# Ledger of designs, part 30: VH-VL binders against Uncharacterized protein C28H8.2

Target 1, 141 residues: Uncharacterized protein C28H8.2, of Caenorhabditis elegans (q09243)
Amino acid sequence: ANFISDPRSMFPKMVRTKNAFHFLQYFMGTFRRMFRNKTEMIEHFNYYDDQVKGTDCHIQEELDFARFKSYFDRYTRTHYNPEIRIIFAIMTKDSSHMTVEFHVTSQSWFGFEDHFHMIIRAVNDENVGWGVRYLSMAFNC
Below, E stands for the ipSAE of ESMFold2; O stands for the ipSAE of OpenDDE; V2 stands for 0.75 times the mean of E and O plus 0.25 times the DockQ between their complexes.

## First folded at step 17 (VH-VL; framework fv_bepranemab)

Design y5 (from x2 with heavy chain L104M, light chain L99I; at its last look DockQ between E and O 0.67; V2 from the best seeds 0.00; counts 0 for: pae E 4.0 > 2)
Fold by OpenDDE, look of step 17:
Structure y5 (fold): chain C 141 residues (1-141), chain A 119 residues (1-119), chain B 112 residues (1-112)
Amino acid sequence: as target 1 above (141 residues)
Amino acid sequence: EVQLQESGPGLVKPSETLSLTCTVSGFSFSGYYIAWIRQPPGKGLEWMGIISHSGSTNYNTAVQSRVTISVDTSKNQFSLKLSSVTAADTAVYYCARSPWYDIMTFDYWGQGTMVTVSS
Amino acid sequence: DIVMTQTPLSLSVTPGQPASISCRSSQSLLDSDGNTWLYWYLQKPGQSPQLLIYEVSKRFSGVPDRFSGSGSGTDFTLKISRVEAEDVGVYYCMQGIHIPLTFGQGTKLEIK
């Protein structure tokens, strides 16, 4: 069963930037802060389309938002020292859209290394700036 | 369907090495850790150790000197070896998985295999 | 090692009635980040343990809502609002804050 409510309404209102570079830096910083403070995802992400999804290469089905959030939150609570790298970034000529792929590595409580890929598709709104339209996370793939 | 299945000799002589295999199916082991947990007859549960898909291990200090957990990725199998066994090692041995995002949560367990240490 | 102590060790309950199991840890299961690492497992007769609750109060997938977990620090409780025949078995609490992971002695739940 899919959620009827818009996931965007679940996120707090946060400052959006009109500069793509600043947006990425902010996004990465926020991501790191979640690991450091062990706070829930929903406390840090400011804008997402209702098509935010998670993926796990170890299962066939796509994760809905609730499951995705649960996995991510549990992950951040049990992992430390995240290293986030941009693998790929592309922007439209008019700077209205951007697709970015991240690779994240971290250590579990036992010191085991884990990683995931994260793809975001961001839209640059003329009034409010960059926001994430789509987010997909593939865990330990 | 997620499955873990323990296998190995049900009888081991004292001072010998207990050797068990956990065969997994229905999921990719690279997304999970595998722990070995044992239960003596009529008693509680004892965590023995855990292994990652990369072969990294962490052991209970109570058995660390005698225990070796390994993985064979080509066979989707995890192994437990416990050396110098005594009657105290008689137990049902379980392998259990925990997801990589929550290593402390054992969400699926094997049926367990009984191992008796006796001369 | 952290010692987990359950009470009672056995419990007989009439179907439809509530049940309560206590678990106490020798050390706090609260970490510096505000997370508490207490788990509940059920081992039904002749079966392997199965996960019920993780992190004190979060129900595992498929676990009926008649199961609930609560507590903080060193004192925790598993409650069953209406015990059913399928709830028979041995309940274990487990701590996940320090290695080695340790379990309680188990609480055997029977039906009257």
Scores: ipSAE 0.761, ipTM 0.898, lowest interface PAE 0.6, mean pLDDT 90
Fold by ESMFold2, look of step 17:
Structure y5 (fold): chain C 141 residues (1-141), chain A 119 residues (1-119), chain B 112 residues (1-112)
Amino acid sequence: as target 1 above (141 residues)
Amino acid sequence: EVQLQESGPGLVKPSETLSLTCTVSGFSFSGYYIAWIRQPPGKGLEWMGIISHSGSTNYNTAVQSRVTISVDTSKNQFSLKLSSVTAADTAVYYCARSPWYDIMTFDYWGQGTMVTVSS
Amino acid sequence: DIVMTQTPLSLSVTPGQPASISCRSSQSLLDSDGNTWLYWYLQKPGQSPQLLIYEVSKRFSGVPDRFSGSGSGTDFTLKISRVEAEDVGVYYCMQGIHIPLTFGQGTKLEIK
């Protein structure tokens, strides 16, 4: 692996991409792969900033990096056959920030079809590239 | 505050249908699943089945032929019907929820309602 | 169905002393993706069950750190490092790898 220190992080991170299209492809690709096993969870979370914050309409507390990782770790164990599609993507005029809405579907272990919308705000850091700064999830709400 | 509350008749005659409701509050149906679990007096726990907010169900094969679980989102209610009951169906009946992010963890349970099948 | 067997079925413990409860499954709870589907519940006297431990060793919110879970494959253990009076009740393990979900018979913890 190619490691470069991120000055905003307590721990080294893999270099990300500065290309918006590649970021979205890698984000979605690693999202799908984290359902295969938990070692691939690390690959997906390389695209999240350490200070990421967010919400879910069913969870009262504000979520941080550790909480998102914990919830996705549990979700991917009880769900399979993920699909993720971009609904929209918009970028600031200076190409430094992007808001993307995804539609996510998966099957639960009981065979229930689950789906939700996921909205990210990503920032393009000059040193490390695109990373998720904010995540909002709306599971069937 | 998350709450689940079971209600029903308490006493049911053999061969009749047991009908229970689970009234929920403090959380949205769409983010959770509801399971029914029963406990015969002095015995362990038996998972009966689970329902999604959209009405999809999965049942324990031991009771599958007699059980129906349903949801009424407009009333914040889940229902259990168990047909052709016998004395073996005497138990405390619980509803319990599991979150979308971990369907196997039953993180909140109702207080339970005792159903006796006799005579 | 997966049979979950707990030992002992009853346990009397002096307050402040440790307690250990064993749970054995009739087949492995480890799936092909490396996840282990073992859970622990406590039912205090006169109450409904409450979740203690999920995924073998992870404590549910609000569960004291004197509770710990361990194990793999078919053999699992719940430990209480220092039993308190409020810990009395029946402890159940549960497997989530195969339908139907099944519980152990329970282990009743009493204070001496």
Scores: ipSAE 0.318, ipTM 0.745, lowest interface PAE 4.0, mean pLDDT 85
ESMFold2 (binder alone), look of step 17: mean pLDDT 92; pTM 0.935

Design y6 (from x2 with heavy chain I34M S54T; at its last look DockQ between E and O 0.57; V2 from the best seeds 0.63)
Fold by OpenDDE, look of step 17:
Structure y6 (fold): chain C 141 residues (1-141), chain A 119 residues (1-119), chain B 112 residues (1-112)
Amino acid sequence: as target 1 above (141 residues)
Amino acid sequence: EVQLQESGPGLVKPSETLSLTCTVSGFSFSGYYMAWIRQPPGKGLEWMGIISHTGSTNYNTAVQSRVTISVDTSKNQFSLKLSSVTAADTAVYYCARSPWYDILTFDYWGQGTMVTVSS
Amino acid sequence: DIVMTQTPLSLSVTPGQPASISCRSSQSLLDSDGNTWLYWYLQKPGQSPQLLIYEVSKRFSGVPDRFSGSGSGTDFTLKISRVEAEDVGVYYCMQGIHLPLTFGQGTKLEIK
């Protein structure tokens, strides 16, 4: 299987018509499940806009969607027992934007415990629903 | 610019302890694992062990009883100690990093340092 | 430990011609999740090893598309469609399914 391409090119994009709470719950669920099978990986990334941009605290350049996807794909292959929890969440009054900070803990291939913070900015698109527009990662930072 | 540089004595006597240091720059330890890999002259590669930024280690069982890998974050250095060396420990020693998202990928290597075990 | 066996140990190739290196593992490198943990490295003369391929067939960043990896289970192959002078060096396969990580003996590629 080739994970370089956008998984949405192979599968229809899922409709994201959930409210903010359901989005977060489902997002966290897919995050946990993506470690088990490739289908869950695809499902998780259906909640990202194709134009998502991001940063990593250890990388100076901005990450595009392809690079971010590559990171997570390889991460899920080399880590076990992920635990994800919401640290912070705030939403605009009109429920059009949301910023959420996650804390993720996992075990590496060598048995080391790793953790990172992930901040996402999600937008509630009127046609598609909630989707991640921006991501910031702080791995063991 | 990412840089890794091994340093230490190029000559060690039998039964003594080999001590090397890997000095890094251009990146933060917290986002990477560091490994030591050696190569005897004219031979292949041998993975010795790996360490996280927290000091957690995993060693090759072949050298586990003699090897110690440590980190000094204040100096941006990783260290390798190999005790009770013999001629079989003569090799070029490399330090290499692996990114957090793929700890089996050694994307940057030091130039390596030759260590000869001889009387 | 998993034993990695490469063939041939040396290869002389005319520039522009293809090259093929085989790597065999003493046990399967496929895990229960469907991942295969086979890597290829190149050590050019006087240099440190560098990653070429990860997980059997995925090219590392900056690696030309003339390099390709294939295989499954215990049998793997690295192919160079058109060998260039810069491809000279020793190629190593590596397994990462079980610790310790182990490498093949290396295959020395030379230009005729």
Scores: ipSAE 0.663, ipTM 0.874, lowest interface PAE 0.8, mean pLDDT 90
Fold by ESMFold2, look of step 17:
Structure y6 (fold): chain C 141 residues (1-141), chain A 119 residues (1-119), chain B 112 residues (1-112)
Amino acid sequence: as target 1 above (141 residues)
Amino acid sequence: EVQLQESGPGLVKPSETLSLTCTVSGFSFSGYYMAWIRQPPGKGLEWMGIISHTGSTNYNTAVQSRVTISVDTSKNQFSLKLSSVTAADTAVYYCARSPWYDILTFDYWGQGTMVTVSS
Amino acid sequence: DIVMTQTPLSLSVTPGQPASISCRSSQSLLDSDGNTWLYWYLQKPGQSPQLLIYEVSKRFSGVPDRFSGSGSGTDFTLKISRVEAEDVGVYYCMQGIHLPLTFGQGTKLEIK
C-alpha cells in the first residue's frame, strides 16, 4: 500500500482512489469483508479519515475513528452475511464532496435479520483521494 | 434518561398464564434487542428469551414451548406470556435491553417485578 | 446447556482489601475466531443487575478501574483490587457462546 503525508494527520495515510465509483465499490466491498476477520477490518477503515466524526442516536457520545472501529468490531463478531447497497448519492458539481446513504442488512447470532441505514459524507482530497469525513448511523433517528 | 419498568399481577394461579409488560422510555426500540430474564427467590438468573424491534424472537429451549415474547413499538412496550405456570415459575422477572453494536451485553435492566405462583 | 459454576458462593471482605471470584464453564467459551464470550454482572442490594465486564476483561462504561477480569477457555476470574462499601452485592458470570445464555449461581460479596 502507498502512503503519503496528510496535513490533517500526524501519520502517513494510505492513498485511496480519486474515482467516485471505485471508492463506493471498494467501500462496500471492504465493508462486507470486515465481517470475516480483523485484517479486513483494517482494510475497511483505510477509507475513513482518521479525524472522522459522527453520530448514532442510540449512543450518547460523539463518535470518532476509534469509537466507530470499536462498535463495528463488536457488531461484526455477532453478525454475519452482510449486504450493503446505495440508496442515494449526491455529489457537488466540482466532484469534491459527496453524501451517500447506504442500507445495510445482516443476520444476527440470535437468528434475526437486522438492518440499518448509514449516511456518509466523503471528501475527495487532492493528495489522498476519497475518504469518509462524517458518518451518521441509524438514519431513521 | 433510559428507563425500563416491568408491570403485571404479582400472583398467578398454577396452570394459568403469566402476563407481564415492560414499558420503556428514553430510547428508541430500533437500536435494541429486548430480553426477559428471571430470578427465582434465593437463586440465580435465567435468560428466558429475546426479541428484536421487528418482532423476531429467540427463546431459551427450557421454556420455549410455554413462552411468547411480543413487542408494540407504537406504545413503547414489550410483553412476556408464560403458559401453564407452576410453583417453579415463581421469580422476579426483569426486562433488559442490548444495543445493536453488542447484542450480548444487557446494558440496562428494569427494576424487576415479583410473580408468585400459588393457590 | 453450558453450566456456569461460581466459587465461592459467599465472600466477606474487609474494606480496602482485594476480592477474587472464580467462574468455571462446562465448555470452552472460546470461539473459532479467537473471541471469548464471558461477562460479569453486579446486582447491588435492592437493585437490578448491572453490567461490569464484557468479553472477559473489558470494563463497561463507568466501571471503576479496581474491577478487572481475566481467564480463558473454561476458567475465569473477577478481581476487585480494593473493595469499597458500594461493591456489596451478588456477582454473576454469564456465557454468550451458545444458546441458551446461562449465568453462574452468583457470589455474594459482603463487608466484614
Scores: ipSAE 0.645, ipTM 0.836, lowest interface PAE 1.3, mean pLDDT 87
ESMFold2 (binder alone), look of step 17: mean pLDDT 91; pTM 0.927

## First folded at step 18 (VH-VL; framework fv_bepranemab)

Design z1 (from y1 with light chain K58N H98Q; at its last look DockQ between E and O 0.68; V2 from the best seeds 0.65)
Fold by ESMFold2, look of step 18:
Formats: structure tokens, C-alpha cells, sequence
Structure z1 (fold): chain C 141 residues (1-141), chain A 119 residues (1-119), chain B 112 residues (1-112)
């Protein structure tokens, strides 16, 4: 396979926003558009820290950046018409940490409506801006 | 460990309804679709249809008028019913799963159950 | 329906030698987004099918690196660089670009 295991290894890292609203707007926007646009896929993962970690209830091993990228690359190829909505968002009073739960819906290639939740923890690094540090996925679990 | 097991009668009379069950264990089925695929003796594979954990289905048009696939979430079971069977429906019947992140890869299959349609 | 045609229908290979199996589709498996939906399965004697290759060339987890897939459009190839006894069985290609999903008729691989 000619998978690029880390797309950021091929491109200069973009400076991230330090604005929480702009981060959420960008994260959600690139998430929606990446389903039909590979450039948007690269832009979406720009906001994930290289050391991102996480879980999914159907996948026993710990997930890292490469695994998230691989699974979303495959998922977006067989799904369309994505919607992503914030369920809740909580931020520390110093605006340095954020926890956000999203609900995601899409239509599968078989014509089924799929749903999952994502919970992210993002950190506002003083030098680079907001980045996703942790991601938990709950695909119908 | 991931397991899918088909069960049902080995012999079905022509014109009757074939009923099969796929019992799953070792995984949370809500992250997977379940497909039914059959293999007539000495022949290749035929995809019959697929079901989501919520009960939505998509059937092969060749059998769609006769096939019903369903799920019983309380029993971790998926079912196949095929009505008005003929000798052409004699086959090994498999259930197979596909994961949420790649719905076109059937990564685990049951061992299959042979069904013979005979008078 | 997309017809998937495999050649040869059977082959016998001396252990340690390469093998090549061809699969041709009646229509292109390349979609409008540039993805190609071709899959390979192996059914070992007395067993159910097992996934080998997804989307033309990607090896599924646990599949040895002696298996490789290639091709584009309507013409695809599965290669085994060095056949071993455990590779015997029937190989099937499958298309995933349109419903119904369809398989090739199979290629039986035997050891000489």
C-alpha cells in the first residue's frame, strides 16, 4: 500500500489558531468537507497533535495519530452527507484546555444512516495554538 | 475472540421458507454491519444482502423479493429468511461482518452452514 | 451487475515459485473520487473466505508480505512472490463500486 502514515511528514505544519471559536469552526468545517476533498483531510488533521492518543469501544488497542488517520481515511471513502454538531463544550477559565463532545451522522454507501460521538480534549499551546490531544470515539456504543 | 456462528436446518423442502440464524460474540455488534453470502456447491460466492445494527437492510436485487434479513439485539442474533426456495438455493450460507471504518471489508466470517433444498 | 472474470481458473505451482492471478471487471472499478474498489479473498480447503487485500493493494492485518495486489480500471492482479503450502485454496476477487457486490468465479491454487 502507498499509504502516507503521517500526512504532516510531507508538508510544512500550519500555525494553528489560538481562538477557541475559530478552532471549533475550523475543526467542524474541515471534518465535513474532508469526506469529498482530500486536501481538507490534510487540513483537518493539521489540528491533531502528533502525540494524540485515544480510544474506540470497538478497537482494543490504543489509537494514535496514524491509526485515527487511517480509520478516517477509510470511513470517509464509504460515507457521505456528514453532519457534525456540538453536544457540549467545556473550557478551563484560563482558556488553556477544552473538552468537546460532537455527534456525527453520515449516510453509508449501503444507504444506512450511521451515527457516532467524538469527545476531544484540546490544548491551547502558547506557541502553536489549539490542538487535539485526546480523542475518544463511541461508534454506536 | 470474535465469533460468528450460523445455524439452521440442513434440509428444506421446495417452496418453503429457509430460516438461518447468525449468533455473534466477542465483539460489540453496534460497530459492524452483517452480510449474508452464499456459495452453491462447487461454485463461487453470491452476496445476498447486508444489515446495520439498527435493522436497515440492503438486498441483492436477484433475491430481494424473497429475502428478509433481521436483527434481534437482545440475543446478539442476525437472521436470514429466504422464501419460496428451489434447488437453486442449495448452498453453504455464511454471515460476515464489516467494521464501521471500512464497511466493504468482510473481516470475519462464520464457518458456514450447508442448506440443501430437496423434496 | 458487474461481472468479475478471473484467469486462470486453476493453477499448480511448485513450492517456492511465484504465482499470479488475474481479475478483470466488466466495468471500471474507479469511482469519481479516484478510489478503486477491488478486494481479494482466500478460501482455504474446508474453511470460510478470509480477506487478503482491500482496495487493490492494501494487505489486510496479518497477511504475509509475499502477497501483493496491483492494477487499475478493469484489470487487476494478485501476486504471491513465493508460494507456500498454506497458500493453497481458492482465490476470489470482489468489486465494491456498485451494488450488488459481486465476486469472480475463483482461481484454485494447488501445490505441484
Amino acid sequence: as target 1 above (141 residues)
Amino acid sequence: EVQLQESGPGLVKPSETLSLTCTVSGFTFTGYYIAWIRQPPGKGLEWMGIISHSGSTNYNTAVQSRVTISVDTSKNQFSLKLSSVTAADTAVYYCARSPWYDILTFDYWGQGTMVTVSS
Amino acid sequence: DIVMTQTPLSLSVTPGQPASISCRSSQSLLDSDGNTWLYWYLQKPGQSPQLLIYEVSNRFSGVPDRFSGSGSGTDFTLKISRVEAEDVGVYYCMQGIQLPLTFGQGTKLEIK
Scores: ipSAE 0.716, ipTM 0.871, lowest interface PAE 1.1, mean pLDDT 88
Fold by OpenDDE, look of step 18:
Structure z1 (fold): chain C 141 residues (1-141), chain A 119 residues (1-119), chain B 112 residues (1-112)
Amino acid sequence: as target 1 above (141 residues)
Amino acid sequence: EVQLQESGPGLVKPSETLSLTCTVSGFTFTGYYIAWIRQPPGKGLEWMGIISHSGSTNYNTAVQSRVTISVDTSKNQFSLKLSSVTAADTAVYYCARSPWYDILTFDYWGQGTMVTVSS
Amino acid sequence: DIVMTQTPLSLSVTPGQPASISCRSSQSLLDSDGNTWLYWYLQKPGQSPQLLIYEVSNRFSGVPDRFSGSGSGTDFTLKISRVEAEDVGVYYCMQGIQLPLTFGQGTKLEIK
């Protein structure tokens, strides 16, 4: 697996940090920005450096970053009042790997409540810092 | 392969209830919405309504009082019921899906099923 | 309801020649976020409608690049740079700015 993010990814401007917490905050910030100025955004940030029990959704296979970006761009155009929650975050003892599950809830164009899970697996490079290695998601699971 | 297939009686008597089923396969229905769209013979398209995986619906106000769209998750089926039908309800009825990321984009349609309202 | 008006209602085109279909909406299809909700569908003879363009100018997967959509506000155009026999059918525009979703009358494209 390649540590380097796809140039077509959602995170072309991502600055890799050596601090996992800051990485997560940045990721959340990116998420937030994609929803533009929508006023009903709610962010819950729960970071755990120990094993935490979460509700896992059946996650699809690894996503192409370009596809993911396309989906998410369209999603943000058709959804409102997002709530973004980190429901699962676990880091290896050596701080080399981290798995984070985001849960996003929003209202669709028709007012339907939708949600999806996004799981990222990040790797900590000692020189570059944290970066996304794996990305997957599942909708309404 | 993504598939949507409409089924039901091709003939319905006036004042009765039209009942159709849309059977889907080749995709996870939780990731999509299902809309019903009809087309009278030789005419254009009319959006009737849409349903989410959870059963939430929105209807065209033109048929809202008569239409019910529902989902049976155990069968991967969506249903359309239209009560008190008249000749004006004669049409080809389509079910179509739209993805979770773009509810307004009907990317796949069923083949449609013709329903004739006649005594 | 938003009325979608297509022109012409029918056109006959020689293969290889361009075609242009206009769609006008009774209200702007531009939302407060800057998105424009106009779609194009093609219904080939004896078939169900199929998606061509979403949000004014985005070709759906598999749609040839000879199809292009443009426009803004209330005026939109679907263009076919070089019409082929397989392009025969009825083209519909659809608005998604408000409920109910509404379609144009359709434009029947035939080959000369």
Scores: ipSAE 0.729, ipTM 0.900, lowest interface PAE 0.6, mean pLDDT 86
ESMFold2 (binder alone), look of step 18: mean pLDDT 91; pTM 0.912
ESMFold2, look of step 22: ipSAE 0.603; ipTM 0.821
ESMFold2 (binder alone), look of step 22: mean pLDDT 91; pTM 0.920
OpenDDE, look of step 22: ipSAE 0.685; ipTM 0.876

Design z2 (from z1 with light chain L30E; at its last look DockQ between E and O 0.45; V2 from the best seeds 0.66)
Fold by OpenDDE, look of step 18:
Structure z2 (fold): chain C 141 residues (1-141), chain A 119 residues (1-119), chain B 112 residues (1-112)
Amino acid sequence: as target 1 above (141 residues)
Amino acid sequence: EVQLQESGPGLVKPSETLSLTCTVSGFTFTGYYIAWIRQPPGKGLEWMGIISHSGSTNYNTAVQSRVTISVDTSKNQFSLKLSSVTAADTAVYYCARSPWYDILTFDYWGQGTMVTVSS
Amino acid sequence: DIVMTQTPLSLSVTPGQPASISCRSSQSLEDSDGNTWLYWYLQKPGQSPQLLIYEVSNRFSGVPDRFSGSGSGTDFTLKISRVEAEDVGVYYCMQGIQLPLTFGQGTKLEIK
């Protein structure tokens, strides 16, 4: 995967000067916006400089950002009461790379509770700042 | 290749229980919902219900008292049971999937299996 | 239950000519977020239904661009710009705004 994300991706909207923490906040904020003004959204944000173990998931192959965006757009139209958690986060000592696993739970309007894991591998470019290098996800794993 | 295949007895006696199985392959069922939809001969489509990977269900109120949809994850199979059948339950029965990101979009259907209710 | 009413129930079209099918719902299919939950399916002779359009106007993967969906609220239309022999079958609209999901009666499209 390339550091340069799809132009249609949400990630190019990030400010270049943001550090890893701000990157994560932005990412989670993007999810918040995608769920519009749904009031039952719960956000858990835990950032660690060292290894934090989370729940392993059978992550699917890397997704392109266009497909990712499409899935999320449709998902947020049919789901409510999201809960977003960072369950895993590690960063290299030089702060050049970061891997974060998000766990998102929500309910469809059928009342079914769904969840998915999303793993992003971000790279800190000295000129551009943090960006997503790799993105994968697994649903109901 | 995505596949859904309905199976079960093609003939059921009145008052008995219709039992069908939907066997899926070519995709991870945890990422999809499975719906049962039936079609009486020469008529339109009737949504019967839907099930999630966890076994959560929603049913059409028209058949709710008689219908049970379940999942067997070990076999990649979903089941439909319809009790106290009458001639009105004669139909082709389909199972269809919808993706996690759009539960209302039935993107792949089985070939359907004909069930006749007759004494 | 929401009643879906299709018109016409049948139509015969000369190949290459356009076709139009109407679907009306007994209540609005738009939710509070502005999403409209109307779907179109085609059941070709001897086959199972197949998805054509989701959410009013989005063509499913592999669906030719001669198919288009439009509409809002309670009035929806499926259009085929140039009908081909492979388009023969019964078209169904479906609403997903509330349970139970309900279908139209179907519109049988034949070739003249």
Scores: ipSAE 0.725, ipTM 0.896, lowest interface PAE 0.6, mean pLDDT 86
Fold by ESMFold2, look of step 20:
Structure z2 (fold): chain C 141 residues (1-141), chain A 119 residues (1-119), chain B 112 residues (1-112)
Amino acid sequence: as target 1 above (141 residues)
Amino acid sequence: EVQLQESGPGLVKPSETLSLTCTVSGFTFTGYYIAWIRQPPGKGLEWMGIISHSGSTNYNTAVQSRVTISVDTSKNQFSLKLSSVTAADTAVYYCARSPWYDILTFDYWGQGTMVTVSS
Amino acid sequence: DIVMTQTPLSLSVTPGQPASISCRSSQSLEDSDGNTWLYWYLQKPGQSPQLLIYEVSNRFSGVPDRFSGSGSGTDFTLKISRVEAEDVGVYYCMQGIQLPLTFGQGTKLEIK
């Protein structure tokens, strides 16, 4: 596997794309596949900075990498058939920062259709490529 | 603080409809499902059904012909109606929530309200 | 419906001694991905049920580590390593693999 040192992590990281379009395709693709496969959960989170921070309006505390992974690990065990699509994507002129809003739908084990929005802020590091620095989730907040 | 509060009449006549309300506070209910669970005096727990914030429902097949669960988002209220009640429907009725990240864990429960079906 | 059978139905324990409660399901609670959907609740006297353990062995937030869950397939156990006065109440197992969700009949824990 292709790994390099990531200055934003204490651990070697898989080589990331520096192409914004490929990042979004990979982010959405691994997001969908992690509902079926826990190995894809690992692949999805390879694009998150270890120092990622964020919020969800139903969870009072600030969320970090471990918390996001834990909540999505539990969520994906009881939800199926995810769909994720871009609502908007904005990138700085120098292609170093991106803000993207996604709309996500899935079907719960109880047979309900659930949906939420995600907003990510990602940074294109010159050495390692695009990484998610901030994530905000809103289950109908 | 997270709170769920059941309310309704304590006494219902046989063959009538039992009607209960669960009022929620201290959390934004759109990230949670609400279940209704009952407990006959001195007995165990029976799951009656569950509702999403958008009003989708799933009922225990044992009661589905008689039960209706609904939500009024403008009042932060969830309702249970159980028609054609008999003495067997005498129980403490609870509402409980489950979070979006683990829908099978009922992490907060109301204090319960006792309903007696009696002539 | 999946029937959940608890043993014993009642248990008297001296404070500081261990307690063990068994729960057996009429069908396996393990799904094809290897997840097992077994939960434990405690209802203290005069209170509503509270979640103790989710998915066999995971303690819910704030639950003391003297509580532990184990088991697989159809046989599950809740253990309290050292019973304290605050542990009195009725313990229920619940399965979450199949609708309707069903509970065991309860095990009442008392202090001698």
Scores: ipSAE 0.728, ipTM 0.881, lowest interface PAE 1.0, mean pLDDT 88
ESMFold2, look of step 18: ipSAE 0.698; ipTM 0.869
ESMFold2 (binder alone), look of step 18: mean pLDDT 90; pTM 0.912
ESMFold2 (binder alone), look of step 20: mean pLDDT 91; pTM 0.916
OpenDDE, look of step 20: ipSAE 0.720; ipTM 0.896

